# VHH binders against Flagellar brake protein YcgR (ycgR), part 104

Target 1, 263 residues: Flagellar brake protein YcgR (ycgR), of Thauera aminoaromatica (c4kar8)
Amino acid sequence: MAELSTPSPASPAPLDGGRGDELEKFTLRGARQILQLLQDLITHRGLITAHTGGGHSFMTAVLKVDEERGRVVLDPSPDPQANRRALAAPRLTCVTQLDGIRIQFPLVGLGEGQDKGRPALFAPLPAEMLRLQRREFYRLQVPLAHELSCLLKAEDLARKPVEVSARVIDIGAGGVAVVVPTGAAEFVIGGTLPACRLALPDGEPIELDLEVRNLNRQTQRNGTEQLRVGLRFAALPRAADTRIQRYIFKTERALNAKARGGL
Short names: E, the ipSAE of ESMFold2; O, the ipSAE of OpenDDE; V2, 0.75 times the mean of E and O plus 0.25 times the DockQ between their complexes.

## First folded at step 10 (VHH)

Design Q76 (from M11 with D100G E102D E105T F106Y P107D; framework vhh_7n9e_1)
Fold by ESMFold2-Fast, scan of step 10:
Order: C-alpha cells, then sequence, then structure tokens
Structure Q76 (fold): chain B 263 residues (1-263), chain A 119 residues (1-119)
C-alpha cells in the first residue's frame, strides 16, 4: 500500500520516514543542524501541524528549545481533546515549512506541564529531522487576502452529489490543499472529484479533475475542527497548468518583494 | 488497544467469489475511512479499495474496479470486501487498514487473510 502510505509531493500530509527509503538523503541527524532548524522555527514563528495519528492533527508552535534538559516546549491546543489525543499518541509527527522547504520531524514521549506558569507540552529533542529541499515538494502558502477557493463536486453520506466551497491553503505544481468544515461531504483517499472549479484571483475559474491524496482532521486555534484535504491535479490541461504556474510565480515574487521591502 | 482482524479468505476457482471481513476494535470505527490492500507472492503491496467514514464515498484500484465492492457496517464495526469474478492474478494476502499514527500512513493489525485463486 505504498501509494496510500506516502501522499503525493503536493500533499501537506506527513511522509512516513520509516517507509520512505529515498527520504534518507533528506534526513538531518546532526545535533547542531537540528537545534538551528528548531531555533529558526521559533524565530519565524512557524506554525506546525502536529499529527497525533488516525487522521487527527492540531496547530502548534515551538515556544522554546530547552537545550539543558534536551527538550522542546510546544504550545498546547485550546481543544482539550486534541491535547489528550497528543498525550496518548506514541508519536507526534510535526510538519511545517520555512521559505517553501518542507520540514518534518517526530516527537516521542510527549508530556504536559507548565512553562513560566502557562500550560505547555514537552518532548525530547528529535534525533532526526526531514528537510525536503526539492522543487517537486514546493508549496506556495496561499495568502489569506487572496481568498482563493475551490468548488468541490463531492458526495454526501447517501452518495448524493453536493457542492462544497473549500478554501485553498496551499498550492503547488501537482495539486492543492483545501480546508472544509467537518460533515460537509465525504472523502476517501484515491477517490476522484470530477469537474471541480479552482478560482484564481484573475480570470475565469479553472475546471479540474482532482484526486484525494490525504485526509486530516485539524483542530483550529479556536477549538473547532476542520477537515484538510490534499488533492492532486488529474489530467491537467496545458492552459490550466500555465495559469496555475503563473499565479504561483507572481505570488512568490510579490511575497519576496514585500519581505525585502520590510527592511 | 486498536485491533483489525481479517477473515473470509480461502481457495477458489477462477470466476468464483469470496467475501472478506475485517473486525475493528479499540477506536471509533465510524469516524475513520477504511481501506483494503493486498500483497501477492514476490510483489510489493498494492492498494485495492477504500471507503469513507460514513460509506458515502468509495474508491477502487483500476485492476479490481467493477469486480470488487467495498462496504462497511458501522453498527457492527466491520469492513467488508465482496470479490466477484476472481482471477488467478487476485491471489494475495489481503489486509484491512485505517489511518495510522500519522496522516498518510496505515495501521495493519493482523496477519491478513489469504486468497488463492486456481486457474
Amino acid sequence: as target 1 above (263 residues)
Amino acid sequence: DVQLVESGGGLVQAGGSLRLSCAASGFTFSSYAMYWGRQAPGKGREWVSGISWGGGSTAYASSVKGRFTISRDNAKNTLYLQMNNLKPEDTALYYCAKQGYDSGTYDYWGQGTQVTVSS
């Protein structure tokens, strides 16, 4: 089941390092490199999706690296159930990105306590971190101001057709990741969604056939759940591919220019 | 204490039918999409079929589409695979799976159930 175990490069779902022989060349094991990367996540206030297993995740952040005790301090979820799932999980898989580079690392032995009088989650420093510095894994994080959406043509519990307007959270050459409210429609990995419509900021919506590559139930900062769906572009027409690539390039340039202008 | 236990395999002639079952325990079965995979002798694992948490959406590998039907009974915590028009190429150990510790991975909790199709 390798096809179901390792989602497409365009998917935000975690890659199983134990099953991915090819991922060894992208794995960092140097203590100094690991500490520097964790510190970069703190400095850039990088949001981390922490996967607790069973398709569940929550948003967190590295608050502190306690080098003396060999621990990472994480921001707990506002949802007590998400924290309970995390503490019960034998392993947390943390997925984030910095400047378009996908970063993934395991945390084992999660505990709870307090940091400076506030609730916190603690885990030993990871022994390894995956850093995927390949353009096929590049994902543009879609700016909220763009309000980029995809109208999904899916099915409900009774296999009745339903249309769901989903917010696009990231986009790459091979697909998009979207968020939908839980219960809006049913999805299964390997399922196809024909004639979906991707709305870009300029021009007519693009009609696309999409394949479900990953599913994740994410607890938001306000405690509500959203379903994250990773979708692969199937049989992408050349004109549509050109428009998507143009959007990615233009948006990346604008974000880079804004970052430099902030100096 | 999560478990998945496969059953229903056996020896059948080409053109025959079998119904596989997977009994699930230790988790809220109705909240998870479920999958069937198989591994033929000397081959890698192959995804066969999937079904959404409520049963509203299904997916099939092209090699089995039209011949196999996946279904579930959430009241009984059981996943099924109805296999019709079996071919010698369907000979494999069949596993059921749910999403594992991480999104995009799968738990295999039993030895699977052996399906052998004679020509």
Scores: ipSAE 0.499, ipTM 0.832, lowest interface PAE 1.9, mean pLDDT 82

Design Q77 (from M11 with K98R Q99H D100E Y101F E102T S103G G104S E105Y P107D; framework vhh_7n9e_1)
Fold by ESMFold2-Fast, scan of step 10:
Structure Q77 (fold): chain B 263 residues (1-263), chain A 119 residues (1-119)
Amino acid sequence: as target 1 above (263 residues)
Amino acid sequence: DVQLVESGGGLVQAGGSLRLSCAASGFTFSSYAMYWGRQAPGKGREWVSGISWGGGSTAYASSVKGRFTISRDNAKNTLYLQMNNLKPEDTALYYCARHEFTGSYFDYWGQGTQVTVSS
């Protein structure tokens, strides 16, 4: 997948294919900066996708930074096989987001043990962390009250054309992430969905082509599976780009005003 | 366990055709999107093509679009890549891969099948 365009910062997939210095500007190597960022992930309960190689990954979180022992404490997977794969891996690539900003970092030398009587995974503090703060990489988490939707034009399992109204969960300058029920339509990374309609407040839906960049399957509390689809805007018209940016800016200002007014 | 076995490679002259196959076992083939990737000697792996679990959606790298066709037979648990108008730059070891929904990407499980295009 190395030659596809850069994924959104909200994407759980690692950035790959570009082994250049383009990301050096966004790489943190200061010990205090790394410690502060890890603490921010703990504070915000940032869910981390840890890639163990071989197409395998699991969901984890930083539970604690142990400065005295120079290590991070991670939540193990409930799947013992995922933990065995992680321990056997020479390196983990951890991907998460913090307030719409992509965070990615390596962990080397993973071990297992216990923290306060509970199973835990341990790794030395990373020597570097990537933090992408560019405007084009920012993703706004869409408030549920906005009921933002995107009507996707796709095909179902029987290869019949279907229109799926998907809930938009995040949005940025480069794309959206949406949630669809498993079985509602077919998707493949790199596939194009033509003539989709993005509904924003204050206007007609925006018609645009979307490219599938990420697919993640999740099981809900009721046992129903849902599919999170990461979609890139293809050939976005300037007027549409302006409306999307206006929505993002207006919503951020409203959320920031609410946060500052809170106690 | 997941097993993917690629076949159908060989030596062919520029302008020729080959049909690659990938036999899948150890999982419910019809529930997964599948991909073809390739790796030329001394180079990294590159994505070539993908197909959704029912075959309704396909995708291709720009370098192969219009020349290669991906397809699948879910009754036979087999993935195919029809390669037409082959070029010397298509010379590579070709791999198939299953989509990993937990990681939102895929990886290669097989040994690959070698394609060599002479000019």
Scores: ipSAE 0.512, ipTM 0.828, lowest interface PAE 1.9, mean pLDDT 82

Design Q78 (from M11 with Q99E E102S S103T E105W F106L; framework vhh_7n9e_1)
Fold by ESMFold2-Fast, scan of step 10:
Structure Q78 (fold): chain B 263 residues (1-263), chain A 119 residues (1-119)
Amino acid sequence: as target 1 above (263 residues)
Amino acid sequence: DVQLVESGGGLVQAGGSLRLSCAASGFTFSSYAMYWGRQAPGKGREWVSGISWGGGSTAYASSVKGRFTISRDNAKNTLYLQMNNLKPEDTALYYCAKEDYSTGWLPYWGQGTQVTVSS
């Protein structure tokens, strides 16, 4: 399990906000597939981080799957307050990893009960589970020396087209994260940015459509504000995908070589 | 302590229009992107539209693009959805939502306002 960091794939918020069918191929909706994946989590004793909202989460695990009642049984937190937050939450977002595969699923209708006389949490079986291999969520931190940029086609406050040159800070198979000065443009999750241009070292800029997946404001050491924007590749031609993967591979190998050489 | 209160729903004939409002309180409204979602009886929630914190960027589901217009008034802490050329398929509870990326979902949904479109 060699991860330089533990990136998360873009979460599905807002629903249908431009993920469309791109995450569908990684989404399990068949009852048998869902049951098998949950059983795999039990077999491997996989720890699950359950997010309850408001920045709160707790560690849990699937104790068993009750196929007759159509529910999953979870290990409660040793913290009673975490369990109360979970029960009050409209949904839990459960995140785990199995053999380098990121697994994410919602649980709705959480209740409390007992398993073999011990406290337990339970919920209806999820209707869907997201299963992403490492390559889909791996993000390469872009070396500053590479000066990777993406020219974004965005809109200003008057909804007029504006071009923003953004610095690429990480890149993966599914997208990039960029930083822009606050005030350069506004972004909304689910918004599409057509005909953006990603500059890679090996040729002409790649023209691609991007979708906004996350936004984070950050204050720099000098007091200036920047906006970090997570962007998904909305549609990526095979040739562009090959160029991006080649850049990631070459850069990763170069970084590994430098680390072995003693920086 | 986030509160979102939707209003403006009702019964309307196909081809008609409605304007929904969402009154927000308990947070700095002008600092967050805002969204509209909907849920038809017996169906899951569907994202409808979003608007950036200052109103400069908007997004729409393909099913409503060209018919619906999202807007906001940051001085009044109010989000709007102008719905034109309504179709029976637009019948749903419409919800206002505040962006929350910490959970990966839109957890701050209001109570909703019912829109019923008759043919």
Scores: ipSAE 0.279, ipTM 0.645, lowest interface PAE 2.8, mean pLDDT 80

Design Q79 (from M11 with Q99T D100P S103G E105V P107E; framework vhh_7n9e_1)
Fold by ESMFold2-Fast, scan of step 10:
Structure Q79 (fold): chain B 263 residues (1-263), chain A 119 residues (1-119)
Amino acid sequence: as target 1 above (263 residues)
Amino acid sequence: DVQLVESGGGLVQAGGSLRLSCAASGFTFSSYAMYWGRQAPGKGREWVSGISWGGGSTAYASSVKGRFTISRDNAKNTLYLQMNNLKPEDTALYYCAKTPYEGGVFEYWGQGTQVTVSS
């Protein structure tokens, strides 16, 4: 039976030993606050990356909050294997952003069923949600038209140095997230990538050292896999930090102006 | 389904050495980066070391760099941690993990192996 193979419960661990209690103050535990934040995710059609463990994830969204039954309704993956992994997982870690602010929450006790005659995933309301408002957690979704890339210095599967041009999908004051094809290079969390080059639309590429902070394999709708790598900036000179911040603010202003239909 | 079984811990004097092993099953071991974490009595868990799926890249916490060596044998589905010049502050329950370190959160499937370093 599946019960005989149930893994031991995970013990809680500090998110970051240097931040400890400071991250706690960004944790929402009030029922009204949790309901409001979930409703905001619905209103803004926020895409959620649901991590099922082992470096696997799928894209979902909150379809509705069922306050009477105390549960959330989630959009299932079109990939049946992703749904099976999610249902088998002891916990989902859901990560999203709202207006550039990182939001993270656990879901436990995932089930499947139907909502309005359509397949759906269900979970009890989370007991807590993390809403990170610090500067280092603000992330700009990089416009596809910018074709922003980062040349990574890594090692390939044969342990030889390799240069990988990776597409930058988001950027913040603390780092970038990039996408590489699986098999292009080997990465390990905590590893350093020296002398990488971040290409911004204006000016020369920025040379910087990056630290691998997270790895996630995503299965696309067509069945192909890609590796998403989260990279932290090592301490930057003021000039480099200023250029990155100016790119973020300039791009955000342009997106806001476009939304208003004017200059 | 995922099983991780740690072994090799024990009581050792400061300056001594221990070799930890982690036997993995229930997943394709050679496709995953593997990690060692530890938890001292009354403290939170902390990351110790990591190794990429093919063994080409390794990483270490600053507190253990130069003293500990992580390695793997993909043919045997086994992860190792060679610990040299052990210090009393290395006293902890040591865990093997395949779940990626994302924001410092670890999910472990083994019970761990106890390492006690006396002064």
Scores: ipSAE 0.430, ipTM 0.809, lowest interface PAE 2.1, mean pLDDT 80

Design Q8 (from M11 with E105V; framework vhh_7n9e_1; at its last look DockQ between E and O 0.35; V2 from the best seeds 0.00; counts 0 for: pae E 3.8 > 2)
Fold by OpenDDE, look of step 11:
Structure Q8 (fold): chain B 263 residues (1-263), chain A 119 residues (1-119)
Amino acid sequence: as target 1 above (263 residues)
Amino acid sequence: DVQLVESGGGLVQAGGSLRLSCAASGFTFSSYAMYWGRQAPGKGREWVSGISWGGGSTAYASSVKGRFTISRDNAKNTLYLQMNNLKPEDTALYYCAKQDYESGVFPYWGQGTQVTVSS
């Protein structure tokens, strides 16, 4: 019985390098590849959890890549103690996600300084970056044209049952992310939403139990606030799993064909 | 700055009860779900319980379900954890936690309160 790792409220722990051989195929060591991936993190404003050891971490971002000096510029923590820990650490383990892919990389030789008059952290470019595209982490961005929805059975402030129709924005083998209007229902990480209904284009809705795994507030371009809810499939029938996998595969194939100019 | 201050921990015998409190400041408390976590000696941090912003939804780890009750007083900016039928395996440093809704991570933790359950 794989102990379902209770959602640790802690920042995602770095993958322990002990499985070194299995991770080698996912490790980038090319200078160009590393630079590109760092640039992608900048472009997407990817938030990074920086682990300093001893169970301590802080949130940062790659602000700049200085190719001339061979260094990366990081956003310092607003907590001076976190920055001190980072500077004292022999190694910083950075963990992030881009497009549903887990990225992990070490930084060594961290220093503090200023970039354009602002406090910044500096480190030499990482020698390697781990990019894990595991099926378990892969999430398909659902095309808007597909109009996937999930009927959520939740509770309101008065603990009365409410049904909320939520748009599915991404889907993977392990769950879905949905968006709901702010205030439509109360959610809590670790909460179970029983007997929800996922609507796929290929047939009748799938009834399933969902577990809330993440909550994010998103402000749309129009200024409207939405709640993004990350949901895990708590109980998924085999037939439903097959349908979900088929949908993902078919959609990915179509998207790839379009990207190649074939559609 | 977000501040979380836990209290109410102590030494208790197995089968006993404790009530933890977390005083929150530096943010709009009533707008956020709040959580309890714990860290036992030599173990990682684990999730214990969560409560939605209005208290309408609650969640519990399987290990504490039926024994622990999470609650909140938004007027007092305080989170509570009633712990009943405590077991030696509940011995840990208990933390109050807030999620950052922009990043989706939990950067905000208090110093914790120690709970020790003797056999």
Scores: ipSAE 0.700, ipTM 0.912, lowest interface PAE 0.7, mean pLDDT 88
Fold by ESMFold2, look of step 11:
Structure Q8 (fold): chain B 263 residues (1-263), chain A 119 residues (1-119)
Amino acid sequence: as target 1 above (263 residues)
Amino acid sequence: DVQLVESGGGLVQAGGSLRLSCAASGFTFSSYAMYWGRQAPGKGREWVSGISWGGGSTAYASSVKGRFTISRDNAKNTLYLQMNNLKPEDTALYYCAKQDYESGVFPYWGQGTQVTVSS
């Protein structure tokens, strides 16, 4: 007779706001696709956050793919404790972006060694990579100079209406992420903020309904607390969608022109 | 350590009411959004409702909206779920969960309290 197992800690809401089987179509399992995506990360010199568990992580990069040995080669941390945690972890959860698209993949069987006489970390090629290529998942990082803001219609501690002007830090077809001072308003994942106003550089603010999808608290160095609030567009009229897509397109073009001038 | 203890479950006839409680300790209760979830045997976990740290904002799953009311008493470190108009489909183990602002997951949840709705 099998003993009932205690369930692991619950995760009642996924970070991305979607169901797990919806994400399956964004999961790459073909060897050729995985190799190409890893090569793209190498070519773009993408920085990767590798999570080792217990709230610990370190910055790394894929240095190369060793096809002969079926391995990826990673940049070790300058912090020896981070490397020890990585080597002891049952898996690393690697998270990065490529052209604004979120990339996530696990690495198991991490080992240390040398590559061309330099310290390196090694792992077998990942068996899968998540590439969230969907309209609602693509996020443009908003240039600071654009000063995009979103007026949130929320509630304070006393359940009184409050308006909070929040700086937009990223934007996509499916939503925005904003930053607000902690205590400016009350938020809950799943909560709806009706009739908010998104201010784009040209034109009148866009009125839209927003749904809170994630919350992250930060304490800044000066002791100021702020929240990063991930917001999904609940229903987006065609005109609003068109203006947002146009902003994203124009901004991407401007950023690409700047990058060419930097080469 | 974070501790969440649910109570108030029981057997109720369809159309009846129950009030669940979640006693919280080991953290500053008033600083965290809190949530209720449920799980029927053989089914996955279902998100039921949430309430912001000060109680100024609430959210409900469509299956319970208008019938359930989430509330909190920060002076007593207690989360509540008032369940009215109960249906047999509401039969489940109900648990509370604490917001984790550093990740998108809820790693802290209680052992749960059983709600059984007859007929």
Scores: ipSAE 0.260, ipTM 0.738, lowest interface PAE 3.8, mean pLDDT 80
Fold by ESMFold2-Fast, scan of step 10:
Structure Q8 (fold): chain B 263 residues (1-263), chain A 119 residues (1-119)
Amino acid sequence: as target 1 above (263 residues)
Amino acid sequence: DVQLVESGGGLVQAGGSLRLSCAASGFTFSSYAMYWGRQAPGKGREWVSGISWGGGSTAYASSVKGRFTISRDNAKNTLYLQMNNLKPEDTALYYCAKQDYESGVFPYWGQGTQVTVSS
């Protein structure tokens, strides 16, 4: 499912909450776990980007948790228009990070008032909070020297199968981004590409089912326009997951060693 | 300026069919993937279906797969959604949307056409 709201350019994009079972294992629904995580946000003075839809967002923070009334108290925006948009929104999508952990949660039923004589926003405690380790959202920028490729099995204008060799530009636990020549094949968000083959430097290509999640036009360094395709791993066997993670860790380690050597 | 005009909605009994149309103007229609989304009363907007710029690839939300068919006529700058075996849960305002290659998703939506499915 594609994002219907575009986040502001300076704010991290919310993850698709309709991604089904993939995000369920990272979703906290226990009241005590939710209270503890909110308290951690207060303790670390975590800044939260609150998305109100339509590309609008504002910065806030959890000021306190009112356990007796079952609600959170939020710092209002200094921009009155942002506060009006938030109060009018059917839901806020709140995104933050603590020590490499991405945290995302909805707030529904936002109200305004005073807390100890100061303006505040109030919302019922969220029924769920998404908590993702860095591993789950981290993307390694693939070095050009690795010439990492993925053979995509897609369709042309006539719905006939075509194979496209695509250069992998980034890779993470959940998927890859690739670039292909414009016009090489047909792509649409939500489309499935079965039995694609990811070529890592060591070993046989990994056979993967991929789903299209985003489509961008990207100008290459040589001035050529390419289509950038964001692809999610639809199903990932444990052996494939292990090889991909090993490649990511090995490459990150090598890049960090190069950075420590100095330029 | 991009314009998308949806039509074809109406009141229909459960099990019935409707065909929605979206007339597009202000851009090269054949160069853009196109999408249908919907918004039910009291709910946020949700993706329903998509079709690639040449029509070679299509995708559907699980809730409509097998019942809805997306198609396009690039010569007429028109997007279609054939809706069969309609259910009360399909009641919503239906929007067409254009791929945005800058953001990578499809944030632009038209005015919508109302579909009401009675039990």
Scores: ipSAE 0.734, ipTM 0.926, lowest interface PAE 1.0, mean pLDDT 84
ESMFold2 (binder alone), look of step 11: mean pLDDT 84; pTM 0.847

Design Q80 (framework vhh_7n9e_1)
Fold by ESMFold2-Fast, scan of step 10:
Structure Q80 (fold): chain B 263 residues (1-263), chain A 120 residues (1-120)
Amino acid sequence: as target 1 above (263 residues)
Amino acid sequence: DVQLVESGGGLVQAGGSLRLSCAASGFTFSSYAMYWGRQAPGKGREWVSGISWGGGSTAYASSVKGRFTISRDNAKNTLYLQMNNLKPEDTALYYCAKHDWTSGYSFDYWGQGTQVTVSS
């Protein structure tokens, strides 16, 4: 199944590899940058969730970067079964957070030994590391009561121009996910929808260009087919970006306040 | 039993043109968006172009926009890619792909490909 949005920053789950084209610009491949980021994880004592596949994971930390041997030293799990699964795995997917920045990287060729007389796990330095600011990966689930909509300019099944009022189900700094009835319009991944209008609670609709990033067909409880469309903001004026961020911040704050002290 | 069979590739001089075809069978062609991708030696698969199920919407990778044109003939279950002003960098195996509504995001069916070689 396609992943339409990213996991919460607090979630240890790895990001979907099918979003590789969206994540490329946040991927570090420079040796110096990788070494610095790993050192930052050591300095801040960042806890890492290492996923070994099959729904299994364990908590670890980077103990040391051995630049001379080109490897990282990791803290083994106190659970021997977790360590055996890790050593048998073809790849570990490591996920952590540093000051609201989500960091994800692969490790292959895991081995075991000792560091400072204590058991340790070793792996070659990763060739790449993903670094996402909260802004880039956070998606707000839009409360139904907000009735957030986006007016899309598209074509129907007869290739006739049509305007479709789509319900916004989630929103982030990079885009929105919307729902439209199957048959309302034609979409193609990579296609641009020009001059769409995003309606936020405060102020005039925001005019923006959207790029189709994903398409998923869903059957509603009443048997009606609907299309879930992931849309990326092709370009945003600073004023539009500010309004979207304000909406996200205010709504998240209100939901958190309600959860802490309300019904 | 979904089948996609690409054809029309060959050797061409830089600045030349080729027209690729993809014959589709085993599904209702007119109900799916269709795509062209390519893979050069030693590189990953690159998305090239897409067309919606009725042909009303198209999309192109920046590297080919203005030079390539995607089209389809739903009566013949055939997808086309007209390639003009070919460059050595366009040398690749070209694949036809169908979007699968079940996965919703990826292209789940691919053909065997047709080789395009552009000499300088």
Scores: ipSAE 0.403, ipTM 0.804, lowest interface PAE 2.7, mean pLDDT 82

